# VH-VL binders against q9fz32: the designs that were tried, part 38

Target 1, 221 residues: q9fz32
Amino acid sequence: MALYCRDTLIIIFQKLTVADLARASCVCKVWNSVATEDDLVVSAFTAPWRIKELVGRPASVSFWRDNGIWKFAISHRICRGDSVTSLAVKYAVQVMDIKRLNNMMSDHGIYSRDRLLIPISNPEILANTTCYVELDKYAKREVAVLYLEGAPKREQPVPGTNQQSNLSADGKRRLIESLRRSMQVDDGTALYYLAIAEGDPRSALSEFSADLRWERQAGLN
Key: E = the ipSAE of ESMFold2; O = the ipSAE of OpenDDE; V2 = 0.75 times the mean of E and O plus 0.25 times the DockQ between their complexes.

## First folded at step 18 (VH-VL; framework fv_ogalvibart)

Design g7 (at its last look DockQ between E and O 0.02; V2 from the best seeds 0.00; counts 0 for: pae E 17.5 > 2, placed apart)
Fold by OpenDDE, look of step 18:
Order: C-alpha cells, then structure tokens, then sequence
Structure g7 (fold): chain C 221 residues (1-221), chain A 124 residues (1-124), chain B 107 residues (1-107)
C-alpha cells in the first residue's frame, strides 16, 4: 500500500540516483508519474555535483541518464589571442579534450566561433554553481554549461519551444525513429537536430544535411 | 504477469505455409513493437521481423522477405507470422518478443519479454 | 547489413572469475546494443540495453560498456547460474542483427 502512495514514493525517490529513477519509471504508471517529476529528476541530476541550480531543460530525456562529468562544460567566450592551446593551459585540460567536445578538427576553427566549451576536469568547480542546459551547435549535444563570468545573455537560442511537448509519447517515439532512420544517426543526434529546428523535422533534416556537406568539404568524413 | 505465448509450430513440407501466433498478456499490447526471432537447432539467434505498435511499419530480414508476413491484432493481443514457401533453412524455434519503450518521452529499445518459442520443422 | 562479431566464441571460466565478452559491429551503431543471455532450451533473456543500461532484475555483476563499434559485456564474478550463451544485438538499424554468440562454460 505504501508503494502506491505518491507522497511516500516521493520521499523514497528523492534518495535515488538518476539511473534508479529511470528504472523506477519503468515499474508502473504510478511510479513513472513520480519518477519523472521534474524536481526529482533535476535534484537527482544535480545532487552528485552539489550544483545549486540547473536552468533550462533538455529536449531529450536521455540527457538525465548521463550525468557524468562530461555532461558539464565551461562556457568560454573567445577573445583575441585565444587558442585551443592557450585555453587548454588556462583551464588545465587537454587540447584534445577541448577539440573533441567542440568537434574541432583544426585549431584554426576557433576563430569562426563565439565560444568554446571547455571540459571540466575538476568536478568541485560545479559546487554551489548555476548550470545552464544548452544545446550547443558545435558540440551537437545538450550540455550543462557553467558560466564563470555571469549568466548567459538571453540571446542564446532558448532551446526551441519543444513543439514536441504536444506530441504523445508514441508520436515522439515515431518522430525520433523517423529522423533517426532518415539521418542514419542515433536518437540523441536526431533529437538534437529536431531541437535546433524548433521541432520541424524537415528543417532538422536540412540542418543535418548541411552539416554533412560541411563535414565532407572539410574532409572530416 | 507479463507473458508471451507462441503457438502454431509443427512439421511441414517444403513449399507449404504455416501461421504462427503469439498471445500477449499482462501488458498493453498495443503500446509495444513486436518482433519475431528464430533460432535454428544448435545455432544462434536470427532476427526475422518487426511490426510497430500500431502495425504501420513492418520490416523483415532478407532471408524471409517476400515469404513471411508479420501482422498483429491489437484487439486480440495477438501477433502473427504468416510463413509461406517454407524452406528447410526455416527450421527453427520461433520466438516472439516485445520491445519496450512505451510511456517514455524517449526510446531506448530492448527486447525485454520473450515467449518460450514454438518449433517449426520444415522437412521432406 | 550490420555484422556483429563476438569474441570469443567459447569461454571456459570458473566460478568467481571475471569474464569479458566483446562484440564488434561492422559499422558504428552508437549505443544501440543489447546483450542477451540464453540457457539451453530457454528463451533469450535481456541483460543490457543501450550498451550499458542494466535490465531490471538483472544482477549487478553484469555490466555493459562501449560505443560505436566496440562493446563489452562483463561479469564481475561469475556465478553458477551464469553459465550460458550470450548474444549481442544491434538495433541501430534494420535488419536487426545478432552476434554469433559466446558460450560460457565451466572450466
């Protein structure tokens, strides 16, 4: 009887990891309803890192399941004199890790960008901070972003009003599957392009195609 | 209890037809993609076909394309496999399996429930 | 079609051993990989999905790792109940394909 009481479940689920919440969500409808509550999920996600606040929400639920340190990054606005090497030194990270995170093939690519995401080597920097969930177009993924110099200016594309919010779970699944197949990518990637396309599958495909063309031209494929 | 039960297996001659059924119980059948997977005696697993939860999408292995038809009746909680032009190489235990993913805003897949299988033997 | 290659085909181990089975995909399947356990005369049982997610009810001694083309199933401490054949499966794209299987037998 206790396991069907919402309040009891909340108390129990507050002690669960994100992974455990995910598992709990599969048990039954009642558990699902509680385990998927935004506050619980956010809390479970942030707690291991002692993050004070998480601003924004990911387009993909899969975002929550991966709460490794690689989910987080520092936003660095590129300024004159910056290089990948200099930034690596500045933040005490490896050049390759910066490049991988940002999908950089050359160091010169830094000049075409407004910011770089810097991987986090020390998780303690996340303690008592505000992180922002963002879809980064270069990283091609959703990242919890730490701003060291202040909150991001509003002009960052608010993760598109997920017009997906009105789709049934089945509808979402089908859409994701369709895009995944069309793009020959995983669901995460498909969701990324769908998000940057503000929920328009056609636009998502267009963006994906554009990226592929660019990658081919750049010799990345 | 979540359960899948296959039926319809038996011994048939080459060129003949057989229809397998898979009865689902203990869950909302219409919410799940359903698969057929077969296993020849002493061999590994071979995927045969999938039908999506709404029956709209179907996919087949090349080995059975044009000969097998997967279908479902959600009102009866039953999955079917119509097997035509049977060959000796179709001899196998046939499993039905559900793929989970319903109730989530995301899909991760996984054939989490399997039947016990039904044996199909194609022999002269 | 995506080909899945498991190694080894047969593995002899003792109770308590750490066992690792590898699965290679002919092309990137990202994380769309599942591991199954099958005992003789029984249906396959899902162990791992999405490369590393443990199925409900599966003992924690089972773990999956990998992405892209290389994947591993690990049994941290082999138990008597773990002697079986294990299969990897990709579900990145149709047709779905299985590895050839790895038989874990008693040494």
Amino acid sequence: as target 1 above (221 residues)
Amino acid sequence: QVQLVESGGGVVQPGRSLRLSCAASGFTFSDYDMHWVRQAPGKGLEWVAVIWYDGYEKYYADSVTGRFTISRDNSKNTLYLQMNSLRAEDTAVYYCAREFGYGSDYYEGGMDVWGQGTLVTVSS
Amino acid sequence: DIQMTQSPSTLSASVGDRVTITCRASQSIRSWLAWFQQKPGKAPKLLIYRASSLESGVPSRFSGSGSGTEFTLTISSLQPDDFATYYCQQYDSYPLTFGQGTKVEIK
Scores: ipSAE 0.005, ipTM 0.538, lowest interface PAE 11.4, mean pLDDT 86
Fold by ESMFold2, look of step 18:
Formats: C-alpha cells, structure tokens, sequence
Structure g7 (fold): chain C 221 residues (1-221), chain A 124 residues (1-124), chain B 107 residues (1-107)
C-alpha cells in the first residue's frame, strides 16, 4: 500500500481527529499538503459535533488544531434586563465560565456590547447547525459561534443618518447636558471638550478648567 | 433576576426626617440612572428625583427641591432618598426605578424596572 | 414644567374591544414619551418608550404613536389582563411629568 497517493491519503485522513491531522501535517510535504486541505480540515473540525456547516475563515491556522467544546459558543444578543447571572441561569452554565470566555473584568458591564458569548452546556445543540468563525473583539479570541435566532443580517445605514458609537441617544443627551451645566457653556463647547477627553466627563472638565486658567492668565475674560 | 427593593418607609411627624434606601441586584447598577417616583393614596404618579449613573447630576421636582436629597453608592448598589422637613403632602408610596444612562447601547429611555414601593405616612 | 393631559380619565370596555388612550403635552416633547400600565397595589410597568417602541415582553397588541404634542396608546384587542390604569410620561425635559392616568374598566 503506497501512502504517496493523494486520493488514498484523503480517504485515510478523513477519519482522523484534528489532533491527528496536525500530527500528520508534520510528516512530509505530501502529507502536509493533504492534511491542511481546507475541506478535510473543516470536516475533521466539525464532524465530532455533527455541525452542518462552518462559515468563514479564521485568521490563524492554529484555530483548526483544537475543536474542544470551548472553541464553540452561543452568540447571545444582549437585551434589557440581562445580567451575567441571569444568562448563567438561562443557559445552565456558571457565571465564571461566561466571564472567562468573554475576557471580562469584575468591574466590566455587559451593556457595552451587542452580544455575549455563552459556553455550550449541551453539545447536542451543535448538531445540524451552521456555525460562524468570528473574532470576538471583547473576548479577543476566534470562536465558532452559533446564532440561535439565525444568522444576523448585515446592517445597511439609512441615508443621511449617523451610526452612534457606544451611547444611546438618551445617554448622550444627558451627558452633554451635564457638561453644559458644569462648564456653563453651549453644546458645541461641551462636545469639543468631551471629544478631546475621549468621552470621559471628568477629563473634559479638567481640560476646560486648564483652558480657563490659561485664558485668565493671558488677560482674557 | 433584576430586582429593586425599597426600605425605610414608616410613619413620621411633620417636620421630621426619613431616609429611604433602594437595594439593587441582578444588573450593573452603575450603568443606570435611578429615579424616585411617588404615588399619594388614590392619586396618580409623581416624579420626585433622578440621579445619573455616576452620581454627579441630580434633578428634583419643584415640590421637593431643597428638602429632599437623592444619592447613590455604586460600590454598594444602593440608591438613597434623604427626606427632610416632611409635610403631610409627602405621604405616598415611594418607588425606586431604573433608567438606562451613560454607556448603554441597548436601551434608550423609560423607567423599565421598578421596586414594590415603601409607604411613607406623615401625620400629626 | 411640561403638563401632560390624558383622555379619557375613565374608559369602560369589553374584552376584544379596540382601546385608544390619548396624551397631550403642553409643549413639544418630540418623541420622548413613555407609556406605563399599573394595576392596583402593584408598581407601574413600562409598555412603550420613545413614543412607539415596544418594551421587551410586552404583547404586540399594544402600540404607540405620535410625536410633538399629541400621542396615543392603542390596545388592538383588549384582554382580561389589560384592565388597569395607564399613564403617559414625558422624559424630554426635567422635571419629568406623568399624565393624570386613564383607568380602563371592565364593562
């Protein structure tokens, strides 16, 4: 039996785990070529969980080398009233596992995010589903995510509108009003100092106070 | 299990003081503006005060300005209402309520969670 | 201060009826209006925010409309659980103000 034929290697490698494919890829050039082929790697990655389809490409080849359950997550859309505790109960997982998966600090709230990664408590939910390879910017990891509501539609901006970055319209209004009152200035001035302070109202007040002191010392009223 | 629990209500004489507390749990308290709203027996709702998410900005209804002080301790997840110089017209059930504040991308206004209320009776 | 006036003050209706409650502001509040439901002995419950946005978990038979100075809350098919007092509330400007309330009673 000649193990240099690509078709024979494909048949053999289709039965290997991701760990064994990684080992096979280190044997020689022919084995490396077959063991790293996209279709084979995706099949080995998804087969233990019976995932129907994996969409997207990871930035790192190392993504494929471990398909343990922690590589997968539910992408939960954060709604009013959600907390890490309530989501832990909802999904039958531990609070600390949610926090670890999402790289959360103890003082970091969830409402700065659109979505939160939830560990998989029952791997059977992965069967016959479509998962998406994503780099989660808060968790700082590549994850194969499951959307229980179905894949999100890509948002197109409404003509002439501006997308807000990280504040609700109500929250932005109240922050500007607070700065306006504290600094006794108009909206434009409050926005200027908030912008140079990167959204931190205490820093905005500090910058304003420094500029006011300079203006007094330069003879301006 | 998002929850607000008021305490500190009771019967007091006119001119006296009382402090209400509202214990918050199940959410990041420091992300939310907090309100006090009262309801006199058999009457409608009356907004009393707000304190913004970080504790610096406060607003009051005209009927309580100068007598009531709203405050919060974000390290203890607790909202307070210090009520001085109480009058008979301050008799009401006092509710605490949360509203999204600075830093929220998911809720833009409205008082979405309320406590059960605590009764304050001011009588001679 | 912005005065909020609701009408009617009391409304008798049967299960299945379409119910409309109006709220008028003494000056423009743009769309910064909320609707609340309150049952006897209970705290108010948020139904609608920003005039027309339905709060999570509120049945779709509730809807809100309006902007500027005139707003409506509509219940498309009244259910037994909907007999309550309803309040509008503006949050455009401090002090925040509620309407006087509309009591929806079983006929």
Amino acid sequence: as target 1 above (221 residues)
Amino acid sequence: QVQLVESGGGVVQPGRSLRLSCAASGFTFSDYDMHWVRQAPGKGLEWVAVIWYDGYEKYYADSVTGRFTISRDNSKNTLYLQMNSLRAEDTAVYYCAREFGYGSDYYEGGMDVWGQGTLVTVSS
Amino acid sequence: DIQMTQSPSTLSASVGDRVTITCRASQSIRSWLAWFQQKPGKAPKLLIYRASSLESGVPSRFSGSGSGTEFTLTISSLQPDDFATYYCQQYDSYPLTFGQGTKVEIK
Scores: ipSAE 0.000, ipTM 0.401, lowest interface PAE 17.5, mean pLDDT 79
ESMFold2 (binder alone), look of step 18: mean pLDDT 92; pTM 0.947

Design g7a (at its last look DockQ between E and O 0.17; V2 from the best seeds 0.00; counts 0 for: pae E 4.2 > 2, placed apart)
Fold by OpenDDE, look of step 18:
Structure g7a (fold): chain C 221 residues (1-221), chain A 124 residues (1-124), chain B 107 residues (1-107)
Amino acid sequence: as target 1 above (221 residues)
Amino acid sequence: QVQLVESGGGVVQPGRSLRLSCAASGFTFSDYDMHWVRQAPGKGLEWVAVIWYDGYEKYYADSVTGRFTISRDNSKNTLYLQMNSLRAEDTAVYYCAREFGYGSDYYEGAMDVWGQGTLVTVSS
Amino acid sequence: DIQMTQSPSTLSASVGDRVTITCRASQSIRSWLAWFQQKPGKAPKLLIYRASSLESGVPSRFSGSGSGTEFTLTISSLQPDDFATYYCQQYDSYPLTFGQGTKVEIK
């Protein structure tokens, strides 16, 4: 009789792992109703990591199937001078792990993005933090994201600096191609430097050269 | 049943080219990273190349860089290894292997399924 | 490149023996280590992944341990079916590399 009491079940299920909750959910309808409660699942997910708060909910139930460290990542906003290598050093992770997590096509592809997800090597970093469940478009999966510098600024659609550079679509394409060739980078990287240079290709090349010099000095290349 | 079947091996002269194929069945091929690993007669295992599930990332061993090309056709569930400028030291049984991680939100990186291999012999 | 060194190269043992094979990495690979079993004329078979995780269908007499640079494969009680060559492999970074192998043969 005790195993059918909702309150009793809640007390018991509060001590279960996410995996055990999943198993419990398959036992009967009553157990299912309790084991699938949002608060219990969230608690079971966060507790092993001592996460203070989980903001957002995954769209897929598969998110809760395991609570391995790979479910979590640090959000790193890409800054000037960043490379996959430099970030790997900064966060003490492997370049391969960064690239895999973000489904990167090239090392230089970093510049086509606003942020990179950084895998977490030390689980202690999650303690007493707030993590945000997000679907990352590059990782193509739902991830519990840790922001080290504060809450995610609502992606206000950066109003497309429609600086309508009066360049025809063809002109822009040619410019990007020219920069790509000159920099020996991918289209995304060329576009990034062009953007930070406010559409000036000379300035873009200068910025790129400066970054390369910095990387060399830092021993990253 | 999950299965990998290599083909295309044979005897070839040095400097010639050969293309290996690996047919996958029993799983969603497009969700897995795929590897080539080779083993010279009486020797140990040597990793050759990897291609990610989407084909965007490829890595090669130094010993085959510039000569071998890994590719895949996900529509055909087939992995390929184009081998150019073959050398005697390329003589080996070539295995295709699957890196598991499907169904999870992560890639484990371990090779859990292997084909039976195809023998490539480079001899004058 | 990360070099993987196995020891011993050859091991003679009897059925029922406890067998231990070691693998050393030239640098830390954390726990990104796999163990494979290979019998003559057959493809390698995955035994252990993530240094200590037993692959599905593999007998419990197999176990892996270690992290960083030192790893061990243990067969608690050697069975007739266990005479084979064993390889460690790191998959921490490319290029992936294997140990040279350990042949377990019957004494």
Scores: ipSAE 0.030, ipTM 0.603, lowest interface PAE 3.6, mean pLDDT 87
Fold by ESMFold2, look of step 18:
Structure g7a (fold): chain C 221 residues (1-221), chain A 124 residues (1-124), chain B 107 residues (1-107)
Amino acid sequence: as target 1 above (221 residues)
Amino acid sequence: QVQLVESGGGVVQPGRSLRLSCAASGFTFSDYDMHWVRQAPGKGLEWVAVIWYDGYEKYYADSVTGRFTISRDNSKNTLYLQMNSLRAEDTAVYYCAREFGYGSDYYEGAMDVWGQGTLVTVSS
Amino acid sequence: DIQMTQSPSTLSASVGDRVTITCRASQSIRSWLAWFQQKPGKAPKLLIYRASSLESGVPSRFSGSGSGTEFTLTISSLQPDDFATYYCQQYDSYPLTFGQGTKVEIK
């Protein structure tokens, strides 16, 4: 009822999905301030999986906008005798999904790594756990990882380092700048829409226009 | 120009062996997983095997498991298929194919570049 | 192993027709499906990957749709160059498997 009361907005926004929070953040300055509040964003991100604690912060705001199971992984410490096939059997996952998650292209076997990301076949293992936001060197994206043996201190993530891009650094910068100007938004918002459009700037503009239309229909009271 | 060229096909008696080669050019061969796919005359496509970019992970169709061995030499940009204990049903055109990985948050896995194929005939 | 079944096995059509080919998987493959075109004596050519993404250089009259177990390849206006055999292929899990093929013939 009270669209500008922060306490009322917090109660309403606590019930929203991460996608709906992203939409709410585009309505006005007050809604943006509440919808981007750290505790609320983390709670919305973790609630569907009943995660007890999420440690670390991603460099990109777009990390929070999709909390599907693929944002999470088991960080498996590689032992002598492990193979991708044996790990797929051990964790009841497909070999192809290990390949995709770890972006396996240009490394010598799994023994050149300390750890391998394992897809989560049973989401219930996330309940009542602590997950760590890490930039995975091989997957070249930020992942919320679960350590079954407890997290080693040296393996805590350094947020903000992104290695992989389909575009050159100059090409990505120009694309972001073009979107930011066209949409009249900050870099984080431009990256969000570019991410949901999978790097296609016209799809990003289309999604933004649709969300803006919803904003106009929602009113401001 | 990205190119794959198969060789080593021919006519062979059942129970004998044959080794196919696939020469790659125009791309960094060691970055890509590679496949063999076969097609019997007048029939559809059948996936045979894959070898990952580093040569350590190999997976096979049930029809060839234990008889065929996929391998690669990244220093020579060459993919191989060793075919042992050949049977009449192995008669086919054998294609090598490159698996691509460009794009999104996830590794793509479709076969985007194919060779011209080499014919293997297994007959008495 | 995941079985892929295409329908129809043969399709007779004229230039300009809208052509639809279906592919059914024996279990969910999510969106990990590719479509290939093959002409006699030639290697297959990738048309569509991830169910709906168009490969570079493929005409926009080709489109793909579907997820889970049912998928469709559509040619919006058939051209003379499109008379060929079309295969779907799942790459959700090993072993990779192809459909039996759909031959598109001139009427």
Scores: ipSAE 0.342, ipTM 0.740, lowest interface PAE 4.2, mean pLDDT 82
ESMFold2 (binder alone), look of step 18: mean pLDDT 92; pTM 0.945

Design g7h (at its last look DockQ between E and O 0.19; V2 from the best seeds 0.00; counts 0 for: pae O 7.6 > 2, placed apart)
Fold by OpenDDE, look of step 18:
Structure g7h (fold): chain C 221 residues (1-221), chain A 124 residues (1-124), chain B 107 residues (1-107)
Amino acid sequence: as target 1 above (221 residues)
Amino acid sequence: QVQLVESGGGVVQPGRSLRLSCAASGFTFSDYDMHWVRQAPGKGLEWVAVIWYDGYEKYYADSVTGRFTISRDNSKNTLYLQMNSLRAEDTAVYYCAREFGHGSDYYEGGMDVWGQGTLVTVSS
Amino acid sequence: DIQMTQSPSTLSASVGDRVTITCRASQSIRSWLAWFQQKPGKAPKLLIYRASSLESGVPSRFSGSGSGTEFTLTISSLQPDDFATYYCQQYDSYPLTFGQGTKVEIK
């Protein structure tokens, strides 16, 4: 009888991990109703990390299924002089981890972005902090983001009108081919610059040129 | 059934080129990083190259840099290795292997599926 | 490049024995280590990933441990099917590198 009382269930479920809550949600309708409560799930998600507050909510329920350290990242605003290498050193993380998290190209595009997500190596950094759930366009996933220098200015990423320019598949292919030839790069690189330029080929070329100049100045070429 | 099948191996003279293919089936090919690993006869395993799941990033072993090119066609579920300027030391069984590398999921790593390999013999 | 050193190069053991193989990295690779089994004429088979995670379908007699620079593969009770060559691999950074291998032979 006690297991059907909502209040009792809440007390019990407050002690459960996110994974256990997920399992509990499959037991019956009553358990589901309690195990899926927003406050309970958020608490279960944040508690292991001692996070003070979680702002925002993920669009996907799958976000909650895994509360590993990889769900979190530091927001770093890119400044002049930054490189993936320098940031790796600064935050004591691996270059490869930064690149993987952000789906970065090896040699280009760092300054075409406003920020980089930095993977978290030390979970203690999350203690007593506020994290923001965001869909990052480059990481292509929802991430709980830690801001070290203050709350994000509500620049809600305007869901970029992916004006996926209704370019027909053929039109897009031609555009990529044109950029590839102009840049003398592979299709992947051309596509990358086109993506960061939000489909504008002129901007893509400009970004590419800027990166080349930077590489030359940095002695990387 | 999850499967990788290599093809394109054979006997070739030094300085010549060869293209290997790896056909993937039974899984979402575009969700995985793909690797080439080779093994010389009677020797250990040597990593050759990787291409990430989205095809944007490529890395090579120093021994093949400038000579080999890894590529993929996700629409065809196929991985490629273009081998140019082949040398005797490139003689090996070449394996393709998948590694989880989907950008939206947590990366745990591990090459969990391998092909049976294709033999490349470089000899005069 | 990260160098991976396995020990021993060859190990002779009997069925039922506890077998331990060690892998050392030249620098910290955190937990980005995998263990593979390879039999003659066959492709490598993944046993362990992330230093200690057992791959699906792999017998529980296999276990991995370690972090940083020192790693161990353990077979709690060697079975006839376990005579093979074992390789460690780091995937912390490129280029990926393998150990030289450990051949487990029947005594």
Scores: ipSAE 0.016, ipTM 0.557, lowest interface PAE 7.6, mean pLDDT 86
Fold by ESMFold2, look of step 18:
Structure g7h (fold): chain C 221 residues (1-221), chain A 124 residues (1-124), chain B 107 residues (1-107)
Amino acid sequence: as target 1 above (221 residues)
Amino acid sequence: QVQLVESGGGVVQPGRSLRLSCAASGFTFSDYDMHWVRQAPGKGLEWVAVIWYDGYEKYYADSVTGRFTISRDNSKNTLYLQMNSLRAEDTAVYYCAREFGHGSDYYEGGMDVWGQGTLVTVSS
Amino acid sequence: DIQMTQSPSTLSASVGDRVTITCRASQSIRSWLAWFQQKPGKAPKLLIYRASSLESGVPSRFSGSGSGTEFTLTISSLQPDDFATYYCQQYDSYPLTFGQGTKVEIK
């Protein structure tokens, strides 16, 4: 494959959809480097919806490969008296779409949660807004959420984290040992991925797996 | 091993009440939404009601709204249908059914396990 | 309520025939459609979910297709065990609704 000027590739790739960027990233190392740059990926992800700002980084690289409307949701704080039926009426959406978006199977009901994800029925609501990348542990998905009444006061989960950052020194040591065994790497490598993931072991494993897959793809293509 | 067994059917006069039960075994009952579906003699299937896995959300067909109440007792692995103000058109075999999901990333519903049904006859 | 209409209501066929049953929804249900088989005196059995996904243990001669408002169940080579009544069901929104059924009979 002939090498092309990086500036020329940036100009070309700025016009691509998230699907086409994913295809371009598989061509060669130079194309992969340009097609996976954060600014370019975020721009391709947000531009079709005219989102002003996307706050936070997803734990999974696969988050960026699909920006369909189901990737986005309104975050509704659950109040006394709420039901899925009343929220469906309030937001003009179907009950079944709330059920599906929130994975309301084998998990807690709405009163065991602190918020419910509401599907976007009119995509124009996303225009000129700030969305937050969050992992919803009950829905078991990463989602870009919109807060209609402004950003929440409460601490938000760091994207991809399942735990508070208040681990004891012994807790951190056990976590590092667990990651080292799971990834079959040395202590330094485990620490590096844990640091990239800001202490979240699932994100650390995801980043390691993505790096390993990329190395194999680069060796073949 | 996965089983649903309905009971409580019978012959009853119009305007009277009847309570159906569905005993579940071989699976974690509290993880599943449960449905009632009925079939009048010689007719097709008609969905009646659903109750979600935790018991908080209930939805009904228009034909039974206000007369039937679905409920569950997760400690007894049992689904119920309370049928009040019965009419001749409620005559049917009543099935309970389990709703399933596929894949951890999405809810994908469908009624994968059914009981053998219990007959309710509303006749004078 | 979303009305589901099946055609034909009755179908006569021989073993080995290719059988096609059509289901039409009164509004788009996207791909939220299931197909059931029912034999006399027995409970329905799930065949297809999400319009085209084959339930575990169902023979590969069964297939589903379609999206939006028009859906098809196909049996590529009819077997003696396939003589039954078939129902489509939408589960896009409550209330859930079934088609009126298609009886597949021996010719």
Scores: ipSAE 0.117, ipTM 0.626, lowest interface PAE 6.7, mean pLDDT 82
ESMFold2 (binder alone), look of step 18: mean pLDDT 92; pTM 0.944

